# VH-VL binders against p38371: the designs that were tried, part 39

Target 1, 215 residues: p38371
Amino acid sequence: CNFEQPETNCFVQESPSWAVKYDVVDSPKDANGDECTTTAPLVELMGVYKYVNPETGAAQLALRPATLASRAIADTTTTSADQTSLGSLDTEPKDHGFCHANDFAPAFVNVAASDTAAANTIRYEFTNVRVYSAAVAPGTQFTGELKYTSNGCTSSYVMRAVWPPAPCDTASTEPAENCGVGSGLNPEFAVVCQPTSATGTTGYCVPAGDIPSFK
Key: E = the ipSAE of ESMFold2; O = the ipSAE of OpenDDE; V2 = 0.75 times the mean of E and O plus 0.25 times the DockQ between their complexes.

## First folded at step 21 (VH-VL; framework fv_romlusevimab)

Design ad2 (at its last look DockQ between E and O 0.03; V2 from the best seeds 0.00; counts 0 for: pae O 10.4 > 2, placed apart)
Fold by ESMFold2, look of step 21:
Formats: structure tokens, C-alpha cells, sequence
Structure ad2 (fold): chain C 215 residues (1-215), chain A 123 residues (1-123), chain B 108 residues (1-108)
């Protein structure tokens, strides 16, 4: 009588912070087709919000990368709306318990030229976003695709995201600091610690595999 | 502000040459191929080719492999189109346009266009 | 040489939906881009990669590519949408960009 209920709508856990991991699909190329080296972050926090238009009932999903927002500190020409990617969101789950979000506008920030660097627009383009909506842990994991551009260098990724964000340290032997018991994550989630830098050990717990990522 | 600013209109006689310039600003010039597009009066858009802005290697569409020369001056972020031995049929608006991106071996259209340069060839 | 075919003109009443088609061989395997050009102005990219919308393009512009036909859809058409519209693909066989012949949208 007290079993997990099926999902009935496209619930999304709204938060200024989800942990998002990017895995490379297409290596960086510039718009001449030449190799370049700029990539998306290994992991970042992301604001995730659901909006419903009160006049039409249409749902939207907003994605706001924290790295993009952080770079806007010196930008006087980019608004909070520009830093946020807004797309349509299904009202009911489809395709094996996923709520699809599509038609995202790009998110971006402008960085003015300096004596040491040319002007740059950092751009995120999300596609094929799917929020897990099954009765177990609805709206706390999603996956999608990212096209990331900076300094004219574009690369593509699969993104996998989980809520809540949990800080972690790959060098720690304490489970609470390495995505285990006491971390604050649902114990059924399959997660791994992703450092924020290639050489560091600290970062955030991210899905270990395809969404939905469960043990 | 990302923009492409082209040189002004040109009135030329048959047999002369013309050089249309396209100055880029607001982005890293050598990261984006520069396209050239022609539009004859009352006609549609016609892709003439592009130039790799890092290497200077051009690619010309069929029909544009003779009298049309793409070139660069990267020190001033400028691409140029030179048309030699002008003919009346060369009367058109010429646009420069930046390639939006390249990923997974796909080219993603032209996101920034110059204002166009009208070249008129008459006797 | 690869040919993209568009209707020469489309008329639509204000507030209705305009659909502009672009047909070509093997089009389902192509990424289609769409441009709007108003008289005396440079083209503007309105849809890329079949259905993606650049920043600053209203949500009422959408695109699809199915079968031998790509379609640019403009819902809630406004007088300011009167323009010529061009589709474009990269043709890998001839190694060049190809534009469609253009479609004049008239808002009546």
C-alpha cells in the first residue's frame, strides 16, 4: 500500500545547482575545420528550472551553466537571460519514462578583448535533453547533448546530470567525501567523483553511466 | 560586437578589375572560414566559395575557378575578393559571410554577414 | 550538381502559419540551414542544422527535415516576416554549399 507511485507529470527538481558531467563526442575543431584545444569544463554546476506559462499551460526547461554565469562578471553586454538556455519541455513522460526538452536557445557570454586576448563569445547549445521521470527519483537526473564553442573552437559532448550536487575528493577514503554513504546523494544512484581539473582531485559527484544511473 | 564591414560600391568598365574587402571585428578572425556569396540583380544567392583564414587556402565553387581570387590580410582581419577581366555578367551584390562552426565534420551555415558590396559593370 | 527546389512564392494571412519547403535528393542525410533576406539587406540565419534556432530568432520560427523535404515553419506570421527565404546544404558529393532558389513570403 506504500509502494513507489508511477510518475504522472514531468517533475523537475528546481535548483540553482545540479552537477553536470560532459563526455567528449567530437574533438575540438575551429570553423575552418582545423584542430584546436578549447573544451567544455569536465564538470560544472548548473541551474535547472521549470516554468509553466499560466496562459497556455506550456512547460519550459531552463538551463544556466554556472561556468558561463561566472565569466559574465566582467561582461556588461550579456544579461542573465543570455546566460540561460530555454527550451520546450514535455508535459508528460514518453520513451521509457523520460520527459523530453527541445528547441533550446543558445546560452552565451561575451568577453571583451584585452591586450592579451581577442574578444570571445562562449556559447552552449543544448539538444535532445531528456529528464528522467520514472516514479523512482523523478526529475533528479537528466541527459542531453552539448555543443560548446569558445574562441571559435567547437566540440560536442554527451551531458549527464544529477541532483543534488555533492562535493567530492577522489583522494579521500571517507565515503561521504567520495560519493558514498553520507554524501547526501540517493544511495541508489550510481555516481563517481569527477574532479574539476585534469590534475586535481576535488570536484562533484556525477552519474557513472547512462541516465538513469542507478546501482 | 561581432561584425563584417565591406568596402563601398564600385562602378567599373568591362575588362577592369575590382577588389572587395571585408573587415572583421569582435572575434578571432583566424578561427572562422570566410565565405563569399554573389547575388545578381533580381536573382537568388550563389555560393562562390570560402577561404581558410588561418592558412589562406581558398576553395572555389564550380564556375568561380578562374577570374575570382580570395585573399587575406590577417594583420588587419580582412578578407578580400578580387575579380579580374570584369564582364557585364559580374554585376551583382557580393557578400562576405562567416562560417558559423564545424563539428563532427559538419558545416553549420553562415551566422554573420557583411552588408554587401554592389559591383556594377557597364560600358 | 545538387539542386535544391523551393516554391517561388508563398502567401499567408497575418497571424497564420507559413510553411516554406525545400526539396532535394538525399535531403534526409543533410543538415539544412535557412536564411531570411529582406529587400536591400543581407541575409540573416534563422535556422541551422535542420531545426536549431540562433539566439535572437523568435520561437515562432522552426524547422524540420523529413523525407526529401525540409520545411521552414513560421507561426503567427507578422508583416515584418515578408522576405525571401533560402535553404542551404553542404553537398558532400560536389564539395560545396548549395542554396535553394528562394521563396518570397508575402503576408496578406
Amino acid sequence: as target 1 above (215 residues)
Amino acid sequence: QVQLVQSGSELKKPGASVKVSCKASGYTFTRYAMNWVRQAPGQGLEWMGWINTRTGKPKYAQGFTGRFVFSLDTSVSTASLQISSLKAEDTAVYYCARLRGYVGKNYYGMDVWGQGTTVTVSS
Amino acid sequence: SYVLTQPPSVSVAPGKTARITCSGDALPNQDVHWYQQKPGQAPVLVIYDNSARPKGIPERFSGSNSGNTATLTISGVEAGDEADYYCQVWDTSSDQYVFGGGTKLTVL
Scores: ipSAE 0.388, ipTM 0.768, lowest interface PAE 3.0, mean pLDDT 89
Fold by OpenDDE, look of step 21:
Structure ad2 (fold): chain C 215 residues (1-215), chain A 123 residues (1-123), chain B 108 residues (1-108)
Amino acid sequence: as target 1 above (215 residues)
Amino acid sequence: QVQLVQSGSELKKPGASVKVSCKASGYTFTRYAMNWVRQAPGQGLEWMGWINTRTGKPKYAQGFTGRFVFSLDTSVSTASLQISSLKAEDTAVYYCARLRGYVGKNYYGMDVWGQGTTVTVSS
Amino acid sequence: SYVLTQPPSVSVAPGKTARITCSGDALPNQDVHWYQQKPGQAPVLVIYDNSARPKGIPERFSGSNSGNTATLTISGVEAGDEADYYCQVWDTSSDQYVFGGGTKLTVL
């Protein structure tokens, strides 16, 4: 449920869809340190919401990866709350326009066994999330770290996100379709098209550099 | 095969020093931090700290500063624990254990353990 | 200091299910790891990240979290399961690993 909340200096663009990329920091490993193959998506959409306690003024940031949301359709064992990572959020920007978000609860979904796959749990753990809320780009970029676990396979990532989510195709010569003019993104943002697969050309525009990512 | 092999049992007098070694094999030594865990006789597990096997930077748990020193010899994939000015209460089994990994403030468990080294301090 | 509380001992008959609890504040925000230690041996990781099993660990071993309590469940307990079991978390406040006090599982 979306409702009007008190304004804070840490503006966050609330949306069911941010474009989020994950850059590998640690390759996937199981508990024995052996290589495994399950990884987070190259790019996915993410629901991002800000909650402010009207009594205390405390703020929280909620992150809902599309992967969890999509899998949740067939999952009767977890709730929307389980599938959303909720953390604390600064009320005022600190480090060069960043609002820090901490203490995120794990978000997860259970995938039931099938004829071809064993039961699985997919889990997102976010840390060191920072939302860029400076006046030049208030609450439309954020970064952080992700620990992703699926089927006992754990990997770590740097997360970088931008709003709005702009679909793109690396094969397109049209600027609007390749993160250029007309894409809907802030023209000052440095973004690049990230395909959803290693072999595909279609995906979403994501930050080209560290957050904040500007040209 | 991934394994940690520790040095043998030690019998020391109070005030002496001991150095326990932990040799890693079967994996890239510098990719995983090395933990040290103490277990006094009949007691539980106690985390002593870890050492970054890449940078050599140690992190000591509270209560394990001063007399306890973590070190590395990366050329032979070996981590070492040195205890100086040994006391009777230092009598314990000392384990090295590989840190599975970490990201941000979330740290993984310890997925590979040495066999332990018994250090006995007796007058 | 942050404390993980485990029952000192749990007894179970062969073939039955053993449940070992680990209680601590803010456990929902922590990854819980479980270790098995048999007499005279080094600890062995049996559950990591709350519910994941390392390779080689029987499916009889499972982990779950509810509220401020993590539970290691061992179904179809065998004599060989008799051991001490320790839970572990990283405490962000104290910036250190914390072990539970350990639970001795006795197979009757």
Scores: ipSAE 0.006, ipTM 0.535, lowest interface PAE 10.4, mean pLDDT 90
ESMFold2 (binder alone), look of step 21: mean pLDDT 92; pTM 0.948

Design ad3 (at its last fold request DockQ between E and O 0.69; V2 from the best seeds 0.00; counts 0 for: pae E 2.4 > 2)
Fold by OpenDDE, fold request of step 23:
Structure ad3 (fold): chain C 215 residues (1-215), chain A 123 residues (1-123), chain B 108 residues (1-108)
Amino acid sequence: as target 1 above (215 residues)
Amino acid sequence: QVQLVQSGSELKKPGASVKVSCKASGYTFSRYAMNWVRQAPGQGLEWMGWINTRKGNPKYAQGFTGRFVFSLDTSVSTASLQISSLKAEDTAVYYCARQRGYVGKNYYGMDVWGQGTTVTVSS
Amino acid sequence: SYVLTQPPSVSVAPGKTARITCSGDALPNQDVHWYQQKPGQAPVLVIYDNSARPKGIPERFSGSNSGNTATLTISGVEAGDEADYYCQVWDTSSDQYVFGGGTKLTVL
């Protein structure tokens, strides 16, 4: 059951690591409108930070996917600001405990050309981000929409995120290793282990349902 | 660096034909449709159509069928526009422009443009 | 034929805010893109998908939609912003790109 208790402010758990799942809405298409095979990861970690302007009180939400962070090391053409999606954030929850975040700048990284491949750009575009900030689980779940592009191949997703990031293994019988007791997650959260690959068993615990995801 | 480089200015007589080329570099050519846009002197932008750079099939806008032909040379990442039976009203700047992207049922504009090619038709 | 309507010209003093409108009957269901064209140059994408800015475009440029009207807003207008501005949409009904008639922005 999902409990709704309004919070007086839009609390967001700041962390370099949230567990984020992407569920496909639109399959990958290139700019011709033809099918392509490149997709966003099944699950990844994401840096999430909240900034407040001390003069105006305006709040912003920053999202930095691990895919961009890892590739940033080799990319000398983009800055940390380019690799981070920054949007506006509500100061107070508006409805059902959610704080809305809008107007996100695209986040991207460039991949240099090689002898066999042309230069590439990986881009994250976030929209309709909503952070659950109710008193029962303040700022530890959020959802939104992602448009992911890599080498001209674009797909869209519903993203669902939870904190803390808990590694898991679907092959393990230990509750702590399969999103259960001892994993560090809120025991009231409905979560499931999402492997990082279609054939693998290791990954991270992600929301089992729509946000907010409760048992 | 992503760029489109077009061929030089053309001066033609009525009834002749012209071929404008657009060479792409800095990205995967076959992933982005190539648009053609016409701009008559002192007028606005007019979409002519595009060519699928992977399959080679063209799409022509209304009013740009028959005398206008889009083509590709994928070996050199080049798109071309050929205009036959030229008329005085074909005098314009012609632009090639890269399709930005596609999701669902939407196309998302043009993010890279060539420098334009001036075609002048006069007797 | 689907039509996007723009004012033919807009004048603004330096440092002030310019607003260029683009009206279309199906605009609430469309993504609007904006192009800047300076004299003798090719168009440059300045806003896409209603409100997104490409890399290199100043934050002074913003896009918004309300009802059947899209608006390109340029705050703190500079002399270098003097140009023609075009809105664009993909019209699903006619299956083609449609440009507005263009707006000449003059910096006084």
Scores: ipSAE 0.877, ipTM 0.951, lowest interface PAE 0.4, mean pLDDT 95
Fold by ESMFold2, look of step 22:
Formats: C-alpha cells, sequence, structure tokens
Structure ad3 (fold): chain C 215 residues (1-215), chain A 123 residues (1-123), chain B 108 residues (1-108)
C-alpha cells in the first residue's frame, strides 16, 4: 500500500458552468429512420467536474448539461446523477496537450407525460472528449462528440466548450457584452457570441474554431 | 418507466395460429421501430425483423417472409406478431425489443426488451 | 448474409477478467452492441456503440472494436455476471440486424 497517489497531470477547470456550442454532423432522424425536427440547443451551459480515486489514482470526468438539469426540476424519477455523464479521463496529456475522456455513460432526464403528450427521455451520449490541458490556460477548453436524442429523434454534433461562461449580446456595442475586453475571457481566446436561438441576440461566448481556439 | 409488456405464454398444436402482443408504455410509440427476436430452446438470438411504428410497414429478415406477420394497434401502443400454420420448429421464446436509434447510416441496437413470450408447439 | 462469430463459451475465476470476442468483416466501420442474457430472462443492453455504457451498468464492463474484432471486457468478474453474451451490429450492406452466436460466460 502507498498513501501517495500518482500525480494527476490532466488539469480541468471545475465549474458548474462552461459554455458549450454544438455544430450538427448528422441531421435528426427518429428510431424508424424517418426525418424529425428535434435538435440539441445551439448553445448551453454545462457542469464540468474531475474525480480522482485516491486509492488507485484513476481519474474521471463528469459532464452535466444544464438543459437536463432544468427539465428535471419537476421530475422526481431523475436524479442529479442521472443528469450527469461520467467517463474515464486519462491521467496524462497526449496529442499536443490533450487529455482524453472516454466510456461515458449517458446523461438523461425524464419528461413527464401531459394530457397532450407522452412522456419522453432526453438523452446525451458523449464520445471522444478531449480537454485541452496545455499552455497558459490549461483545462479551459474542450471538444467532443454528442449524440442527442429526444422523443426518439437522434442527431449528432461536434461540441466545443470554453470556460468561463461569458454572457453576450450580438446587438451590444459594449465589448464586455460581446466577447471582448471586460467579458472575463482570456483575451487570447478566439471566441464568438452564439445566441441561444436563431432569432435572438443573447447567448454565450463560444469557441470560434477547433479546440484549442486561440487568436 | 419505459416498458414493454408481452402477452402470456402459449401452448399450441401444429397447424394452429398464435398472436403475441407487445404493449409499450412510457415513451412516444410512433418514434421507435419495434423489433421481433426469436430464441429457440438452448439457442441464440435471431432477428426476425421490425415494424415501422409511424408508417406501419414491416421489414422481415431473410427466412421470416411467410408465416410471420407484424402488425400494430397504435391506439393502445401495441405491436403484435402473428404466426400461422404453426410447426414444431416454431417452439421458441419471442421477444419484442425497441429500436434505440438511427444516426448516420446505421440503426443502433435495441435498448428496451419485453419479458418474452414462450410459444410451445407440440402434438 | 453477414456473420458475427463468437466463442461458444468462456470460463473465468471470480475476481478475474473475462474477455468475450466478436469477429466479423469490416467491423471497424460498425458500431457494435452487447447484450447480457441470464437464464430465463430477457436480454439487457450492457455496451452500445462499441464502448459506451448505459446508465446502471457497472464500470467493470467495457468494450472495444478494432481489427475486425470487437471485445466485451468484464473486469472483477462476479457470480452474477454468469450469462450468455451476444454481440450485434446493423449491417448496411444486407440491410438487417445481425447477432453473434452467443458466448456462455461461466464463473467458477
Amino acid sequence: as target 1 above (215 residues)
Amino acid sequence: QVQLVQSGSELKKPGASVKVSCKASGYTFSRYAMNWVRQAPGQGLEWMGWINTRKGNPKYAQGFTGRFVFSLDTSVSTASLQISSLKAEDTAVYYCARQRGYVGKNYYGMDVWGQGTTVTVSS
Amino acid sequence: SYVLTQPPSVSVAPGKTARITCSGDALPNQDVHWYQQKPGQAPVLVIYDNSARPKGIPERFSGSNSGNTATLTISGVEAGDEADYYCQVWDTSSDQYVFGGGTKLTVL
């Protein structure tokens, strides 16, 4: 037995809120193979946490989409653990400073039936998650893949995430409100304001390109 | 919450017919194809086909395009398997199983299974 | 039609690691799913999309798919893991699901 655990080299900024952008890869289809319209949000907040087993040194990454948490408020059948996707996290960086996370269990929430709609389950399945853990801003950006399912309508995405979350408004002339100086973001990050809807102007600053997204 | 409940086991004579029902609950029935899977005694799983629960068109696996008929009653979220002209070799457990999803060009397995219905054909 | 080949049986001592293989042509292009079936029970999905674990399946279950072979790995095997295990793919060329022949895991 040894009380000293292996040093963990894969730093991740733990936070209840990261800003996450989704870009579609496979358009929505249902489980019959027919077209449907339900999609993941354009952008959302996500809880990101790292767990290290002190006896073995094994690391895990936990991802909790805020959309699942918000839908679970009225549903006692879905716990915080159900809303959280847990996967393995490598202990050392690879690939020019990336830490890989794999083997995620799905995160989900049950949506209660109403008089006009059957119950459904909203499900996130994460794969190929890579946390950027090098340079001066370690553990503040990550990328991965999402399969999103609601009412049997499945679509797939590339996800790109940044910490800290910075609210923004594409209509604002104030730099602090449009991903610029005063926003709280590292000024070397290449980011853009992503509204939460196609017709709105408010949202969050998200990576402008592939991770790591720097100017 | 998501559940498939099948009808009870059946003992039949050769030449008879049987209908196995599969009632779905806890989800939107018309979004998920319903698969049928056969397992003869002591043997492995054999995919029989599925039925598209929105359009109602069946797809039968090779070898199941004759005496086996899939049908739906969407008003009660129920899929059914009818087997006509029963033979001794039809003795098996029959499962319904919900299709998990479709993305890219692939269907991605079966995530919810009924408890199975044993059909025994004996003279 | 497309064929998935599994060993008929695997025997593993309690606490050790079981590896169950599933072989087929062009498996690297397929998402492989794994089902556990205990005697007298319906199958249960234990691994999907090669390596993903449904909520409620213990972390000691894992999966991989490379080199025309998919592998279901069960570490720290317990008596309750004794079951038949089936791999499955959707074969786009024949437009049908295909199950492997099944592997009986015995825990002695």
Scores: ipSAE 0.532, ipTM 0.832, lowest interface PAE 1.9, mean pLDDT 89
ESMFold2, look of step 21: ipSAE 0.489; ipTM 0.813
ESMFold2 (binder alone), look of step 21: mean pLDDT 92; pTM 0.950
OpenDDE, look of step 21: ipSAE 0.795; ipTM 0.915
ESMFold2 (binder alone), look of step 22: mean pLDDT 93; pTM 0.957
OpenDDE, look of step 22: ipSAE 0.804; ipTM 0.913
ESMFold2, fold request of step 23: ipSAE 0.385, 0.465, 0.392; ipTM 0.770, 0.806, 0.765
ESMFold2 (binder alone), fold request of step 23: mean pLDDT 93, 92, 93; pTM 0.956, 0.949, 0.952
OpenDDE, fold request of step 23: ipSAE 0.861, 0.866; ipTM 0.938, 0.945

Design ad4 (at its last look DockQ between E and O 0.78; V2 from the best seeds 0.00; counts 0 for: pae E 3.8 > 2)
Fold by ESMFold2, look of step 21:
Structure ad4 (fold): chain C 215 residues (1-215), chain A 123 residues (1-123), chain B 108 residues (1-108)
Amino acid sequence: as target 1 above (215 residues)
Amino acid sequence: QVQLVQSGSELKKPGASVKVSCKASGYTFSRYAMNWVRQAPGQGLEWMGWINTRTGKPKYAQGFTGRFVFSLDTSVSTASLQISSLKAEDTAVYYCARQRGYVGKNYYGMDVWGQGTTVTVSS
Amino acid sequence: SYVLTQPPSVSVAPGKTARITCGGNNIGGQDVHWYQQKPGQAPVLVIYDNSARPKGIPERFSGSNSGNTATLTISGVEAGDEADYYCQVWDTSSDQYVFGGGTKLTVL
């Protein structure tokens, strides 16, 4: 019997909903290089899943942005597989307890052409994804890079994600409603309430800083 | 469906001019720069430059700053390449190709290509 | 002014793996794009940003880029993969796209 917790696994909390915050790196530009205004959401929910191929043992990480899922309701040309970005996942932690995922295929939805608008594709391209897998908070935070394209307008971000998703209100004095005790979050996490709108107060608790985000 | 459809092949004499057109459909024309690429017979691909489809401002590769002129007719979503004072060395296939994207300092290649227009310059 | 060097040809048996190289000084610091061109056809983008595949490109196409060499890898090569393959970068120093000279892949 081994009584120690082995560090050989890349655990990922599988869930249809993680809270993901995007911080801009490259402001939106179109494919002429001109400024445009379409951006990734300030915060969104994201499905996160781990697959292991039973024949080869290879691990994969799947990321499914909720924004793509919501747009797919009207799109009959995009499959569930297209809405999910699948990448390779290392089997062992590296770099101070991070499990790396790479080689992601893009996730996207197609919006069909109409009489007044050309067809477009809303596209997420993830790179350099790192899941924090240390035993203190295994597989409940991750970071990575996002390239977001919508209506020919591309921007890039650092993404920082936490599980579980905790709704919040910046105007609330109750800790449970403002990312504190009773919210369902690990009390050691350093998180902040990110409203879904620039002028609103309600949103989700997101990492306050670089991953791993602890107090 | 996203398409670039180019004008038909041309047979010209040295000293003449030619205009190759490239009509875009199925996307927002003003959001994507249009590249021009040359391929001489039996040779590789050669980038000639692009035109900003919103402003009409061209960028020419070195070696293409003289007799080659990019232009637009935005009312019909069309980019054009004019070649003046044709020389035998201008014999090539000319492609239009849509810019895929731009982020930071990176231009991310060309994702949609026209079928090509063969220009033959001979006596 | 930036030069990308490709071998003129590569031959590979059906079902085997083809590797097509693109050499350039510090190419590993650049994002490399790869195009397939079949005879009499326009080029088709098969890999962008070093390793990303556009929709419709089979998973057997992959790319890598480090140091002075980028590589297009085609696993399980089929006769339909016979084509010319070009690498491309945006060269920030000369402010232009540059293409490699092309590699003819023969399946035999």
Scores: ipSAE 0.330, ipTM 0.737, lowest interface PAE 3.8, mean pLDDT 88
Fold by OpenDDE, look of step 21:
Structure ad4 (fold): chain C 215 residues (1-215), chain A 123 residues (1-123), chain B 108 residues (1-108)
Amino acid sequence: as target 1 above (215 residues)
Amino acid sequence: QVQLVQSGSELKKPGASVKVSCKASGYTFSRYAMNWVRQAPGQGLEWMGWINTRTGKPKYAQGFTGRFVFSLDTSVSTASLQISSLKAEDTAVYYCARQRGYVGKNYYGMDVWGQGTTVTVSS
Amino acid sequence: SYVLTQPPSVSVAPGKTARITCGGNNIGGQDVHWYQQKPGQAPVLVIYDNSARPKGIPERFSGSNSGNTATLTISGVEAGDEADYYCQVWDTSSDQYVFGGGTKLTVL
């Protein structure tokens, strides 16, 4: 939803698709405290939107992971609101060009039971989200932390995101296809191709380092 | 829908035994430890321990060893609490509660609770 | 043993803000969870990991944690908020859950 809203100093590129990378911090454990194997995607697209209350000027940041959106097709128990994590957002940059976003509500979908599996919930919990909104790259990178849970298996990640989403192939020698010139990304961004699977070569360009990620 | 349904109220004599059951539904039973919490009349919540729903290994809080036994019937997604040699002091409401999660060597509370089972021990 | 200290009772008028504290040694380094228990009912998780709200919990409920005090804040208190509230942590030293003594919130 892109409506005309009051301008704030914390610019966020609103888009249905950001490229988001998750780097594992804590390995997955179930709620018994035992090892499990379910993890967040290596990379996924994410809807990112900013809302500003015209009366108060308060800002909010909405994050909608593609995983939830895709699973939502078969989920009749959750709404789009449930599948979107909404948090507060600073109105102006506070720290080295970062706008902080906090107090995110969990985003989740329910997976119905089958003959072979009990009902499941996939849940995203975001914390310490920071959007880089400096003049050199306003609102086109952000970072944060993710607690991902699927079927009681919980893991934690550092999240790093960049806009626009640029598809890539690590097997390609063409710069435009491997996060280089012609990819559509800011040429000053330090990015790397992250495949969507451990064995694949195709994926999306993601930040190569900490946010902000510059060459 | 995720829920825990406990067995009904119990009235027992001192020295008797009681078994409280907690049936889980709506989720993968074996992925979430089941906690037991006691609440004496007019008192606060007291953690009794939990049982690993995958391995069946119980963890008992201090003060809840010996007479208290956690068990599972995984075929029906049910956890049970058995109290033997009942005493008047055991009069309380007993709750089963699902472990919310575990990350980075931290346990993160209890997100689903049974409705509670009142156990009254009276001569 | 790790101890969580709550005031026995807190009173607040409707529409006002209630603050329930949970004191513990260096509790700011812990993840605090809060439960609401209405009379005759089972506890309900209202805040977890210091400040996160479960689905279905109103935005009126918020949590913070720093230093030696965690706080559950209920803004715009309603009659239906009258309940006992318990804080909880996992104590790694004793390897057990610890509950606060509970706070009775009365809506005047």
Scores: ipSAE 0.793, ipTM 0.922, lowest interface PAE 0.5, mean pLDDT 94
ESMFold2 (binder alone), look of step 21: mean pLDDT 93; pTM 0.952

